VHH binders against q8lg03. Designs and how they scored, part 2

Target 1, 377 residues: q8lg03
Amino acid sequence: MDFVNNLDTDTSLSILSCLDDPSDIVRASAVSRSWRQFVVKYSLSKNLCLKLFHQLSNVDHIIETSNDRNGESSEAGSSSLMDTRLLEKEHRAFALLARGCMSSPIESCIADAIRASSTDNYPVESILNTLEKRDRIGRTPSYWSSTGQHKTTVPESLLYKLIGDLCLITEVSIHPFQAYFQRGHPIYSSHYVRFRLGHEKDNSPHYNNSQDKKGEPGKSSIESNYVWTYTSQEFSMAQENRLQSFQLPEPVLCIGGYLLVEFLGRVQTQEMDGQYYICVSHVKVEGRSLAKSFRVENVDDNGKFGLKVLSYNDPKKMEEMDAEAGQDMDAEAGQSQLRNLEQLLNLLHRHPLDVVDYVWPDESDDEYAESEDEAEP

## First folded at step 4 (VHH; framework vhh_etentamig_d1)

Design A24
Fold by ESMFold2-Fast, scan of step 4:
Structure A24 (fold): chain B 377 residues (1-377), chain A 120 residues (1-120)
Amino acid sequence: as target 1 above (377 residues)
Amino acid sequence: EVQLLESGGGLVQPGGSLRLSCAASGFTFSTYAMSWVRQAPGKGPEWVSGISGSGGYTYYADSVKGRFTISRDNSKNTLYLQMNSLRAEDTAVYYCARVLYRGSYYFDYRGQGTLVTVSS
């Protein structure tokens, strides 16, 4: 079909603007030179991206990594030629971005755990424990715990860095912690969970000053160092020992690569001290990371940023190439983390009493099972 | 480095009393729940008593309830166990232990222990 050549501009634009799939726009641009010129001239890929993700209107400029397009045109050259080059650059960047958002594989998107609003018995009960799908390592429980509170209304938060500066988030999953070693096997959870996505504040002195250790409770508030551009609804948390998945109503494009998980409404007191705790064994985030194709630079307090294109190679093909090396690297990193945890557990079990499973003396018969995610010693 | 040092054990007659002390160092003592655990000759370890970090909550094994009193002085980083009406069955090495998980019997550190012998 060649309707672009046979119809007027308004009719052709109307037809092409009805394409809501980025792949269809890319295919249309491949049909002929005139179709490609039309797609570029009328910014169809950019317009589709802006329609799907209004935050992309905050792209201040596009930066392309140096490669075979190193031809320096005089900045005093033709204004029309410069405008055409800008439109072509925008088309390339937004077409790649649209492809990434629609076609990149759904993957686990947490790169790192940064900090919690509070941590009990640091570093043993730190946010770092939530990165792995387990509630125990051998006989030792693995979870994050807030500090105790008397009020049910005190919120808690867990802060994570996503794999890329630009990530399309589809789902967040939370596994509350059940204290299988305590009488009554209480689940320390919250009534509600809420998610925020955002970026570092331009004038945050603390995160760029790497004095704070990962997972360590810092001197500055999480809120003072980050700008939250998206806030989800409050999702009801079932009081159950299972991984609970919270599907976002629409996929959310995170610019800056930070996720805050907020826990609202304390549910469970600890018998020993009568205080409310919130505990989590695992946090998983699923989405489409654009880290292979994009970086975000110079996010200001108004949300404006530079979009840096790293590669125009097919992100799916890049992921296939990285899968083998990444799995080997992830396996080595996982083994290193497991060795570090084994070293910590060996320190904790320096005394023979530490390896004995105690039950409360008043308990009749207590049955608890090992987690399926339990690592072998 | 975490250190726990027990003292106050010894030989005592049935019906007598002893006060055990545990000096803690190398961690923020007031943030950790603490326990006393004992091990009688030829037997496994037995949890005796526990106390919350603030000292506001105390717990006792049925075998010692009403006879033993656990306490702490967070300003001195010291844990205590007052033992009254001692019985031959209380003969054991008594360990001061830092509770790994609150409301549990999982411990990350213990001291070298102090021997309590109840005999005539």
Scores: ipSAE 0.006, ipTM 0.299, lowest interface PAE 9.7, mean pLDDT 75

